# VHH binders against p49116, part 137

Target 1, 238 residues: p49116
Amino acid sequence: EGPLLSDTHVTFKLTMPSPMPEYLNVHYICESASRLLFLSMHWARSIPAFQALGQDCNTSLVRACWNELFTLGLAQCAQVMSLSTILAAIVNHLQNSIQEDKLSGDRIKQVMEHIWKLQEFCNSMAKLDIDGYEYAYLKAIVLFSPDHPGLTSTSQIEKFQEKAQMELQDYVQKTYSEDTYRLARILVRLPALRLMSSNITEELFFTGLIGNVSIDSIIPYILKMETAEYNGQITGAS
Below, E stands for the ipSAE of ESMFold2; O stands for the ipSAE of OpenDDE; V2 stands for 0.75 times the mean of E and O plus 0.25 times the DockQ between their complexes.

## First folded at step 7 (VHH)

Design va15 (framework vhh_enristomig)
Fold by ESMFold2-Fast, scan of step 7:
Structure va15 (fold): chain B 238 residues (1-238), chain A 119 residues (1-119)
Amino acid sequence: as target 1 above (238 residues)
Amino acid sequence: EVQLLESGGGEVQPGGSLRLSCAASGFTVSSNWISWYRQAPGKQREWVSTIYSGGSTNYAESVKGRFTISRDNAKNTLYLQMSSLRAEDTAVYYCATLSEYLKKFGDYWGQGTLVTVKP
């Protein structure tokens, strides 16, 4: 049997909407975030092990971990997205919400803490210089998490997670042989992903979705999207 | 509530042209992702074209160079200009916003507008 991930699963190329507006608005942020979310879902569904679990399990796994996958994607694509600029725009919008009494002070504090946790996570990944192979395996470890409530086939999910962990270890030991503790430094970053609220991520990045569409409700449809449809909806090229 | 109303379909000969319209209410066309889809009798639904909130466009390979997606912000209306029509273009055409498309992906589509290319 072959590896859990192939070289095609290491490739993770985000195409940003263009042109970038003079002043960032909720629609540009939402479109950028939606492209990353779709790229992340398309990445997940392309894994043979993921497909083998079946549609119901696939939907449950992605509903449970989309925020973790999305956050890893933000870190991986931070330069392409100019994520710091997007976060600054969100902070400006949040400051305006304080001034206009549209949100409670407690809610704004929670959202600001989330932004700081996100910045800290992305900065730590950048300082560790996480490469494309490492990101692919971290996403696989997150995706194949057997400990979410309501999952079926948990033993098979756990086996795929363990396979992801073993392949990451093999890669890191061979590629970064002089850095004995690199794997440990990488893995201790993962628990922070579960402390980040999916509700706050949705509010920050997906507010521009028409009809206040929840990410939970659209996941099954994104996972069913044909490759040609995905490319047409998400690549954004003229 | 978001509502999209397709029109402009009809019967045309091969090589002919048609312009489809999609009138929007409950949202602003210029600030949203909007796509055209089609479904031919006995075939699965096919994506045709998308215009993104920033104005960039994309097309299915089968229609590239023949179809043009556009919008009129003042009329809050999306268009699909079809030229060099082929028998294979015969289908019911639907417009959908990104969020409405995703919600309806597994469901029955609305009325659409029928395009028939007859020799």
Scores: ipSAE 0.013, ipTM 0.370, lowest interface PAE 7.6, mean pLDDT 82

Design va16 (framework vhh_enristomig)
Fold by ESMFold2-Fast, scan of step 7:
Structure va16 (fold): chain B 238 residues (1-238), chain A 119 residues (1-119)
Amino acid sequence: as target 1 above (238 residues)
Amino acid sequence: EVQLLESGGGEVQPGGSLRLSCAASGFTVSSNWISWYRQAPGKQREWVSTIYSGGSTNYAESVKGRFTISRDNAKNTLYLQMSSLRAEDTAVYYCATLSEYLSKFGDYWGQGTLVTVKP
């Protein structure tokens, strides 16, 4: 019944922490990333189809795809975050750490490769000039992925993914009618999201979390939050 | 070049108090976040406390209510006020900044200052 997404699901506005520190640090990056993660999960939870799958399925689904949703969010909010500046500063730090022999060369190379992949993904999305409707449907396509191990209700998830794909196709064909191959150019970007390590994403953006807390461990709690708690997290109000 | 230098450690009786200092050079304490860590003999390093650039603070559960982190902008120095000290608090205490990240314990560590709580 009805479209999978409404106009309210196209709105995706990240509020950055203020003030920005003089020096790049894990706390500022973690706070910024946490706001984006909360915004992404609040967005997902607001979708009626997602709600219809039930709490257990919702939790399993988000645990499986949070890195893909987060990466799409980074691309969509790259200008607001000054992401290219942040990544360039991290790369400079890593080069200095190699020269001063403070971190292992193998670890630095793995992280540098991840940063390169992330930057190339964000650049490709920017070059394609992906709009808000296209981002909303791409996020829906990755959210409703039936092929993650351990998922239940896979037939319902697949139907919602197919609905997202169809509605994206209808939108692109109507809005960009003269560009016959736009949809194909957009969709071939998605497989790259699954090549990005969630562990390296967590190290880069969530190192400021205290103790042994992982994103996987906090997802069930975030999804159970009341609307006021969600709003507090995405604006920094508490 | 960033440098951190801890001081104020020593021997103290159970229930006593000590104040540790961390003098910073090459960066500004008031505009950065800085943490205290400790390492007891035969144990891994554990996080103790952090003060963030905005002035908010956080503490490990084992020290909450007994330790207070603060900074003095004029002296560019970080402090850890320790009270109600226990034998379990015996450790080398380090200050570390993670202003440049991707280092779990920071690239900028002090040499540490030894705190011994004797029976």
Scores: ipSAE 0.007, ipTM 0.157, lowest interface PAE 9.3, mean pLDDT 81

Design va17 (framework vhh_enristomig)
Fold by ESMFold2-Fast, scan of step 7:
Structure va17 (fold): chain B 238 residues (1-238), chain A 119 residues (1-119)
Amino acid sequence: as target 1 above (238 residues)
Amino acid sequence: EVQLLESGGGEVQPGGSLRLSCAASGFTVSSNWISWYRQAPGKQREWVSTIYSGGSTNYAESVKGRFTISRDNAKNTLYLQMSSLRAEDTAVYYCATLSEYLREFGDYWGQGTLVTVKP
């Protein structure tokens, strides 16, 4: 019944808290991340194929893949967020803390390894110069993953993932006809998303989440939000 | 405004048990990751345990199997249940929000509570 994604699904506009403070703080980081998370979930809920799966399946899919969607969003919006500046500041702080023997080295190493993986993923996407259409289809492939435990509509989910893969292939072959191996170079980046800890992502970016609730508990709420209520969340309070 | 108040410390015999509390104001313990640290006389501050927003936990090797971190969301309070206490566990215990990794970005150290294990 027509293409999986429309031109409206290619548009992904993150509205940042303005301006970036002279001194980076947790409030700015958490507010920025929350806006990206809300934008990502609103993007998913606007897809007709996603709506067709029904509320229970929609909730299960987003709970399973929110970290992958969020990480793709970080890569896509890295410049708007000044993500490299945020991550560099955190890494510098962590390295200084290790040098002074103030903190547990093992725990710092775990967090730094996560940040390194995130930086490498975002750098690889930037090096490949992934465009808006490619990001939209990569997010769709991740969203319509039939292999998460506990899913009930796996055949239908698989068909939507297959459709996303086919439409991405058609787009890349037409738009980047001179680069025969571009699609393969893009797709081999996706498995890295599942190696990133959702717990560490939550602790780094969502400590100050609005309403003081866990991401798992807010997912059903965000997916049920009216458009006006959603818009209030992404613009923030004055 | 973030405020932390540690309590529950005291004197205990070796092999005994204590439960420390960290009462939070200005943030919600269920939505934040929060850690316990300790500082023994003449030693540097040592990480003890962390509970993450999702409920997963981590422990220092020296306390693993003896200490349990938990939270009561209704009371907005973090706990550290200590069992099989040793003289080496004698320290001032602190709770910290936002993680040890982000301390200089607004991580608040609590005021501390003294635990003394007397042989």
Scores: ipSAE 0.000, ipTM 0.194, lowest interface PAE 12.0, mean pLDDT 80

Design va18 (framework vhh_enristomig; at its last look DockQ between E and O 0.28; V2 from the best seeds 0.00; counts 0 for: pae E 3.1 > 2, grease 25.5 > 24.2, SAP .716 > .668)
Fold by OpenDDE, look of step 8:
Structure va18 (fold): chain B 238 residues (1-238), chain A 119 residues (1-119)
Amino acid sequence: as target 1 above (238 residues)
Amino acid sequence: EVQLLESGGGEVQPGGSLRLSCAASGFTVSSNWISWYRQAPGKQREWVSTIYSGGSTNYAESVKGRFTISRDNAKNTLYLQMSSLRAEDTAVYYCATLSEYLRQFGDYWGQGTLVTVKP
């Protein structure tokens, strides 16, 4: 078999809603997040190895790791998204909820800690100057994680993950030959993703979804969408 | 409860024009991501157009330059102005928010509005 990823999988261009409002409302945040989510799902679908696992396994994988993929996407697209501004807006919206006594003190703490973790992770990735290739491979490693409960074809998933890791290693050795420990520095960031709650992420970024639809519930449908529809949904104004 | 009601469909000759309406309740159209879809007989449902919360729009290649999506904030209504209609535009047209579309994907849809383009 050929490489797990090709140059086509390196491209990860997020188009933000336009124009950006003066006040980032919940709907803008939700749309931005949705575009990123769709982009991430589309990216996963573009990987031949992902397709080879079958629809059921694919769905299970994405359900298990969408938060991690999304978070990597946030880090990768932080500048384009003005993530700091978005997070500030989210905090402001949360303050309103707090004032309305809709959240418990413990919940507030959990949410604020989550925001901090997100920001810290993205900042750490920025400090490492992670490039597009490295992000692609990291996403692949996260996607093809065999250690999620309930997965089928775990041996094959593991093989794909190993392949992703090997290709990343080769890339880093070739591109950053003078930085002997770069691979280790990059990989050691991944555990931070597992500390983040998908539920809180969903609450922060996707509460604007009409009907209070869960990300988990819509993932199968996103993955079944045609490519043309993906493009139509995630691309900006024409 | 989110509700969308499509209207404005009918029969039209090729090259003709038609305007569809989507009356929304339970949410504000001007603040939401909302789309038109269509399903032709024997074909799969396809995306047609989207208007985003910021007011920007997007179109399927098949309708680009011919269809215009818009909204009336006061009426809380979505519109699809169709021009230069073709036989291949014949379909039942639906409007949906992204979340509603995804939830209903492969499941129950509203009635929609039928557009028939024929000589």
Scores: ipSAE 0.519, ipTM 0.811, lowest interface PAE 1.2, mean pLDDT 89
Fold by ESMFold2, look of step 8:
Structure va18 (fold): chain B 238 residues (1-238), chain A 119 residues (1-119)
Amino acid sequence: as target 1 above (238 residues)
Amino acid sequence: EVQLLESGGGEVQPGGSLRLSCAASGFTVSSNWISWYRQAPGKQREWVSTIYSGGSTNYAESVKGRFTISRDNAKNTLYLQMSSLRAEDTAVYYCATLSEYLRQFGDYWGQGTLVTVKP
């Protein structure tokens, strides 16, 4: 046995394309989102418990939860990304699409509701001042979710999730001993992640990919990428 | 309107040198992370090197010390200087941004540029 996560799993440094354009464009948003996605996948792949489940199980888990991991990443990196500015630019683009009849009214309503929920989630996480250790454990709890359909090794996945929960509890009790309800307040934020649509996330952040690229379909290839390539994504300077 | 055009491939003897070019349009190379990949006949495509915003670089272990990635920001062009070439470097070479890499998992990478190292 041993801890599920080590200090190397707490580091989560996103670097943005530079310079930021005067007017945000699809390329800047898509490249920024791709960096966050790859950073999130590198993080998941680096966990020994994840590696131990085998390649097919790894792919199934990430396909099921990539949007939740991505959304936690957005919340964690919201300031670095200037996420509020990005979302404002997306809203402006959507309003122009109404004038050009590119989207149905029902779809625009769905997308706007999703943006509001995303902003609300990110604000609630910021108000709680959750730290990098807490984010890492929350991501692990989301990653090792045994209740997704089609998974094998469900018992082992459940044990890893319980271990992540235990380690988060121990961390919070040690670090925030004065705040009796902090763990509960953090954990009750997780159900909101299940309300985030992966389809709409793709439209918001990955629009501009040629053809209909589904993030779900490329997960196996991202997980196979060379470690040096991933490390460049998290350690690259301007 | 993102476009990447590889050139500069050819035949070379072992130990020789060659420089590849990647002309970029629709984005600024100095603001983005851009990589070289290669695919040998009958093998999977593999990462070779990346240049990041600001000029930092990284390399696959198989080419470290022999290949140098660089760019000319005025021409919006990347280069891959290959030295001490070996038979195992024979491949079609491609360049891509991270988001372009995602787009091309639909099995289209364009023509690339062929490098052949004669035994």
Scores: ipSAE 0.352, ipTM 0.703, lowest interface PAE 3.1, mean pLDDT 84
Fold by ESMFold2-Fast, scan of step 7:
Structure va18 (fold): chain B 238 residues (1-238), chain A 119 residues (1-119)
Amino acid sequence: as target 1 above (238 residues)
Amino acid sequence: EVQLLESGGGEVQPGGSLRLSCAASGFTVSSNWISWYRQAPGKQREWVSTIYSGGSTNYAESVKGRFTISRDNAKNTLYLQMSSLRAEDTAVYYCATLSEYLRQFGDYWGQGTLVTVKP
């Protein structure tokens, strides 16, 4: 018994590389994205229900949903990341690549469409003023998705997803009691996450890793990391 | 290009000391968080220590009290002062930002610096 998430799971604080360079480069963007990815995986690992599913299931779930978690993290941390500035720099680079014939027009169009979908998603979340509790439960809902191909233990995963939905409903009803339709407005935003390509996310934010490692390939290593090592990399000294 | 270059490794007796250096180019050490990692042959990569942009530090349990991470802003260099060295500390040591650490999971290693603790 007990809630799916505790107050510790609401805390989601990204530490950005500093200072932000005058002209954004692939190293700054990749480092920023890597920190958000690592924070997102650490967040998932800290959930007792997630731990209870076992290592094989944990790896399969995160491999299936990392892009959704990462995108929710981009929306939640958009201000601290100056995400609009990062996206503007990426767009500028793509425009220069068109002028220099470095990338195909078809690929550039696909990437630009992804950026616009991402910007629209982040703007919709900002307009709804999604709070830390709501983000935590939305991440839990996408994490405990029983409908990804190849998953085992789907009944248990579905149970945890339903528990996340129930606790989100309870929170929203108590905290935003005068806004009868708030929960519906929040939940209808989630399907958009599955329309965003993980391959394009890798190209936009993890350019420094392309050709050497894929996000899919590093997930098992991060999830197997000892807790002290995990915490040591994302938290300052006490 | 942004890069980190490790040096200072060598052979040392048990109980001895070494200071490793990590020289940065293309970015400022004092304003970023940078970690030391190590890998012994046939073993997984192990995080050793991190210094954060604000100067706070963290250490792996196995090295607490024996290793000290620091930086010299004038030299744009990160250090790892190692004392009371043990045979288990034998490894190639790397310094890296988080994104570089993740890149290494593709089995592509920087040069690193070898530390050998000989009985």
Scores: ipSAE 0.523, ipTM 0.779, lowest interface PAE 1.5, mean pLDDT 86
ESMFold2 (binder alone), look of step 8: mean pLDDT 80; pTM 0.817

Design va19 (framework vhh_enristomig)
Fold by ESMFold2-Fast, scan of step 7:
Structure va19 (fold): chain B 238 residues (1-238), chain A 119 residues (1-119)
Amino acid sequence: as target 1 above (238 residues)
Amino acid sequence: EVQLLESGGGEVQPGGSLRLSCAASGFTVSSNWISWYRQAPGKQREWVSTIYSGGSTNYAESVKGRFTISRDNAKNTLYLQMSSLRAEDTAVYYCATLSEYLRKYGDYWGQGTLVTVKP
């Protein structure tokens, strides 16, 4: 019955496609996002508590929370990704689409509001100076969410979420002992993750996906990949 | 410039068998994860089977025991052996790597191969 997460689970290193193009394109953005998604799912599958829930529960949990994990990953890896540059390029594309009358104004507004929510979330995490341990435990709290519709084994999931919350509290209390309200300040950010549309995330970052193809359809395969093969996918090496 | 070229589809009676082929270029089948997908008219694309670089395999529950995924390293080709075919197996079949799965369909993925099971 050890800790929920080990030091290995605190390490979260994204390897970006190389070289970075002089001008950002859809291919670079999609490849970068795919690497982050794969890294996030590999992180989840490496947790012993997650493995203990079994394959069906694992698939259901990740399908329910991949957008929240992805968004936390964007915030954590914002500097490595130059996320602000990526978002600026997307905004410029959307502004040009308005001028050329290629997309409805309502749809553009929805997508712009999503980008602003994402920027605000990433900025708030940066202002709080969230560290690697805090990100690991926030991801664990999100992963072990017992309250998504259609989940089974909710009692065990809730137990692991409570363990994640307890270990985060212990870490924050010890490391940031002078900041009495830091934990509350961090936790109050999490509900915003559920207000962000997974469909808009797919449209912004996974432009290679089309209408009846979704992230949900690939999750089971990523979770079943062998470690060496998975490493090939996230680094782009054969 | 990964290319996957599907072939082997056709018309067959219920209970019949077909073998689909996927010829790979620009990468090696023995060192990559490759999957078969299918899409029936009016339905979402669904996963059928995967073979991993290590040689392990997985199957969708609906095809388990009826379909067998394999590869020929010398020919750099992936196969899907289909037996005990049912009307419900009628679909266009595609092979894809995960990276290709994320690319735009039709223009960059390939045309697939049509399997029709006629009663």
Scores: ipSAE 0.000, ipTM 0.214, lowest interface PAE 10.5, mean pLDDT 80

Design va2 (framework vhh_enristomig)
Fold by ESMFold2-Fast, scan of step 7:
Structure va2 (fold): chain B 238 residues (1-238), chain A 119 residues (1-119)
Amino acid sequence: as target 1 above (238 residues)
Amino acid sequence: EVQLLESGGGEVQPGGSLRLSCAASGFTVSSNWISWYRQAPGKQREWVSTIYSGGSTNYAESVKGRFTISRDNAKNTLYLQMSSLRAEDTAVYYCATFSEYLRKFGDYWGQGTLVTVKP
């Protein structure tokens, strides 16, 4: 059996929307986030092991883990997105909303705590200097999670997850041979992804896309997009 | 004041076509995300299509290949070209956008326009 991921799955290049606004606004933030989400789902659908599980299982897996994939993508693409600037703009808007009594203080507190956790996660990944291969396998470990409710092919999913873990271990051991604890330090970052609220991620990054529908409700449509349509979404080509 | 005015709805036979319009005032279509939603009697509103600030588009699976979203920036108007209409497309169609961060899409909703597909 060949490797779970090919070199093409290590390449993860986000194209930011243009023109760049003088001041960040919700439209730019949502368009940027949408492109990252589309890129993440296209990445997942391109994996042969993922396709082998079948459409129903594919949809269930991505519905369960899209927030974890998205958050890993934010960390991986933090520099190209200027994520710190985006988060600062969101924080500034939230603080102004408190001043103008437009949103409840409890809601703002929950959102601020989520932003803090996101910043902490991205900073931890940056400090570990996670490379493209490591990100690809971390995304695969998250994608092939057998412990989500309602999955039908859990034994096969678990085998793909174990294969992802083994290939990550082999890569890290060979590439970072002097750092015997690197793999452990990387893997202990993953549980934090499940503490991140998908509802708050939707509110922060996808307000313009989803309205009163959830991201998980639109996932089946995005996964079935033709390559040309997908390319139009991630590059802004009309 | 932001206002959205839908038009173009009506009765059509299965397989027919309609073009819906959404005229925006106090709001710039070309620089904002704007979507079409629909609501059939007794059902929740469902997303139909979005055109993004950059001009890219996305569609619900049930309408893909049959509906086309577009905009005329000079007229500040959004369109939904509907073809190969089916009985299940019968619904009130709404144009929707948003005004502020953390406000759900749909903070600016139009009055809706009724589309009835009669077998």
Scores: ipSAE 0.010, ipTM 0.299, lowest interface PAE 10.0, mean pLDDT 82

Design va20 (framework vhh_enristomig)
Fold by ESMFold2-Fast, scan of step 7:
Structure va20 (fold): chain B 238 residues (1-238), chain A 119 residues (1-119)
Amino acid sequence: as target 1 above (238 residues)
Amino acid sequence: EVQLLESGGGEVQPGGSLRLSCAASGFTVSSNWISWYRQAPGKQREWVSTIYSGGSTNYAESVKGRFTISRDNAKNTLYLQMSSLRAEDTAVYYCATLSEYLRKLGDYWGQGTLVTVKP
């Protein structure tokens, strides 16, 4: 069988909304995040192994792991997004909300702790200088997680995860041959992704999604999108 | 599934007013967010305004104080009231929820409604 991922799965190019406003607003942040989510879903859809699992399994996997994929995408695209600037704007908004008695101090604390965990994760990935191949395989390991509740075909999912791990190991050992412990340092960062609440991620980056329009509803729509429509949005956004 | 239909555009003189409508089907406007966008010939599409499910609103700096976004939950319809119109407001206006926005990001937007401001 061929490799799990091809060179086409290594390229991950986020196109930001342009021009960037002088003052960041909720809409700009939500649009930027939505583009990253869309790119992440398109990336997953393009993997032949993922397609082979079937539509129902694909939907269940992505709904279970979208937050982990999104967070890896934030780390990978942190410079392109000016993520630190976006997070600073969110922090400013939250601090102003508590001063105006719009939100409780306990809620602000939860959200600030989430932002700290996100910044810590992104900083750790930056310090390790994770490359495009490594990000692609880390996303594949996260995507093919057999341990989410309610999944079917868990044996097949586990085999694809193991294949991703093997291909990552082969890549790291060949490319970073002088750094014997690099793979271990990378892999121990992954459990932190599951400590970050998908509900808080949704609140921070998808603030305009309230009521019936949620990430849960958006994911099945994106996965069912026609190929031409899909390709037009990820390559040109024009 | 989700459908949004824009109407209400036309030709007006500078300083005039127009009200645009966006009729929604396949979802409830009171439980969702909906935005207005516009695109002038030869320019990129720009965000104009958003109303969130809770009723709060945001506006682009270029339209603040002149445009008002609102909705009628019983009619499941979004409105954009435009006042003190300027030549630079001439554009095709589109409405979109997030799912509709994502579908239309690749310039597969609906026909929208044309607003022309001419002396």
Scores: ipSAE 0.013, ipTM 0.281, lowest interface PAE 8.1, mean pLDDT 81

Design va21 (framework vhh_enristomig)
Fold by ESMFold2-Fast, scan of step 7:
Structure va21 (fold): chain B 238 residues (1-238), chain A 119 residues (1-119)
Amino acid sequence: as target 1 above (238 residues)
Amino acid sequence: EVQLLESGGGEVQPGGSLRLSCAASGFTVSSNWISWYRQAPGKQREWVSTIYSGGSTNYAESVKGRFTISRDNAKNTLYLQMSSLRAEDTAVYYCATLSEYLRKFEDYWGQGTLVTVKP
């Protein structure tokens, strides 16, 4: 009956493909995003409480929240990924696509709106100066969400979410004792994650991985990968 | 114009081996993210393996240890070496690469090659 997360769960290190291209390269974007997704799923799988829920529940939870976990990972790893540079290159590509009549204006507006929401979220997290412990617990709160449709074992999931919230509160109160409202400011950022379209995230970041299927459909395969396979994707560039 | 052409499928007995090929034109395999997918009769299309632009590889759990993805840059060709084949590996195998950015692979799928594992 120890803490929900250990110090090993605070460590979240993304290794980027090398070299970074001079121009927009969709393969680089997709490989980078896939490494982050695999790292995020490996992180979730390493949590003893998550393992205790069983394979079917684990798959259902990650299917429901992968976009929220991925977006938190983008915010946490924004500097390592040079995310602002990637998003600027995508925006430039979209503007050029209008001029060349390759994509509909409605489609471009939809994708642009998603990019602006993503930038706003990442900027808000940066302004709050969210640390590694806080990110780990925010991911745990998102992962152990009992309110997704079709979910079983909801009472146990809710208990793990409450444990994550309690441990985050204890950490913030201890570490940022002079900032009485810090926890509230952090937690009110979470609802925005559910307003992010998983379909647009797939098309921006995972076009090369999923083809005609969804991330949702490949999650069971990713969760069954050996640790060495996850590490191979994370550190493949060495 | 991007074109993918699979070959190498056929009938094999359980425990047998096959090597599938995907010949690419209109793009370069050494600098692209390319995947193998399969579709068994009456089932959803399933991801099998990917080779990334940097050369790293990933495999579905169902084929891990049995299948190997590789490429020949000089021939601009992707391969899938399949060993220890099982009845459940029976499917049409497709090679797929990136379509135009912000679109799925649907524009750049090959025609497929049938693999049948029969006793």
Scores: ipSAE 0.020, ipTM 0.293, lowest interface PAE 5.9, mean pLDDT 82

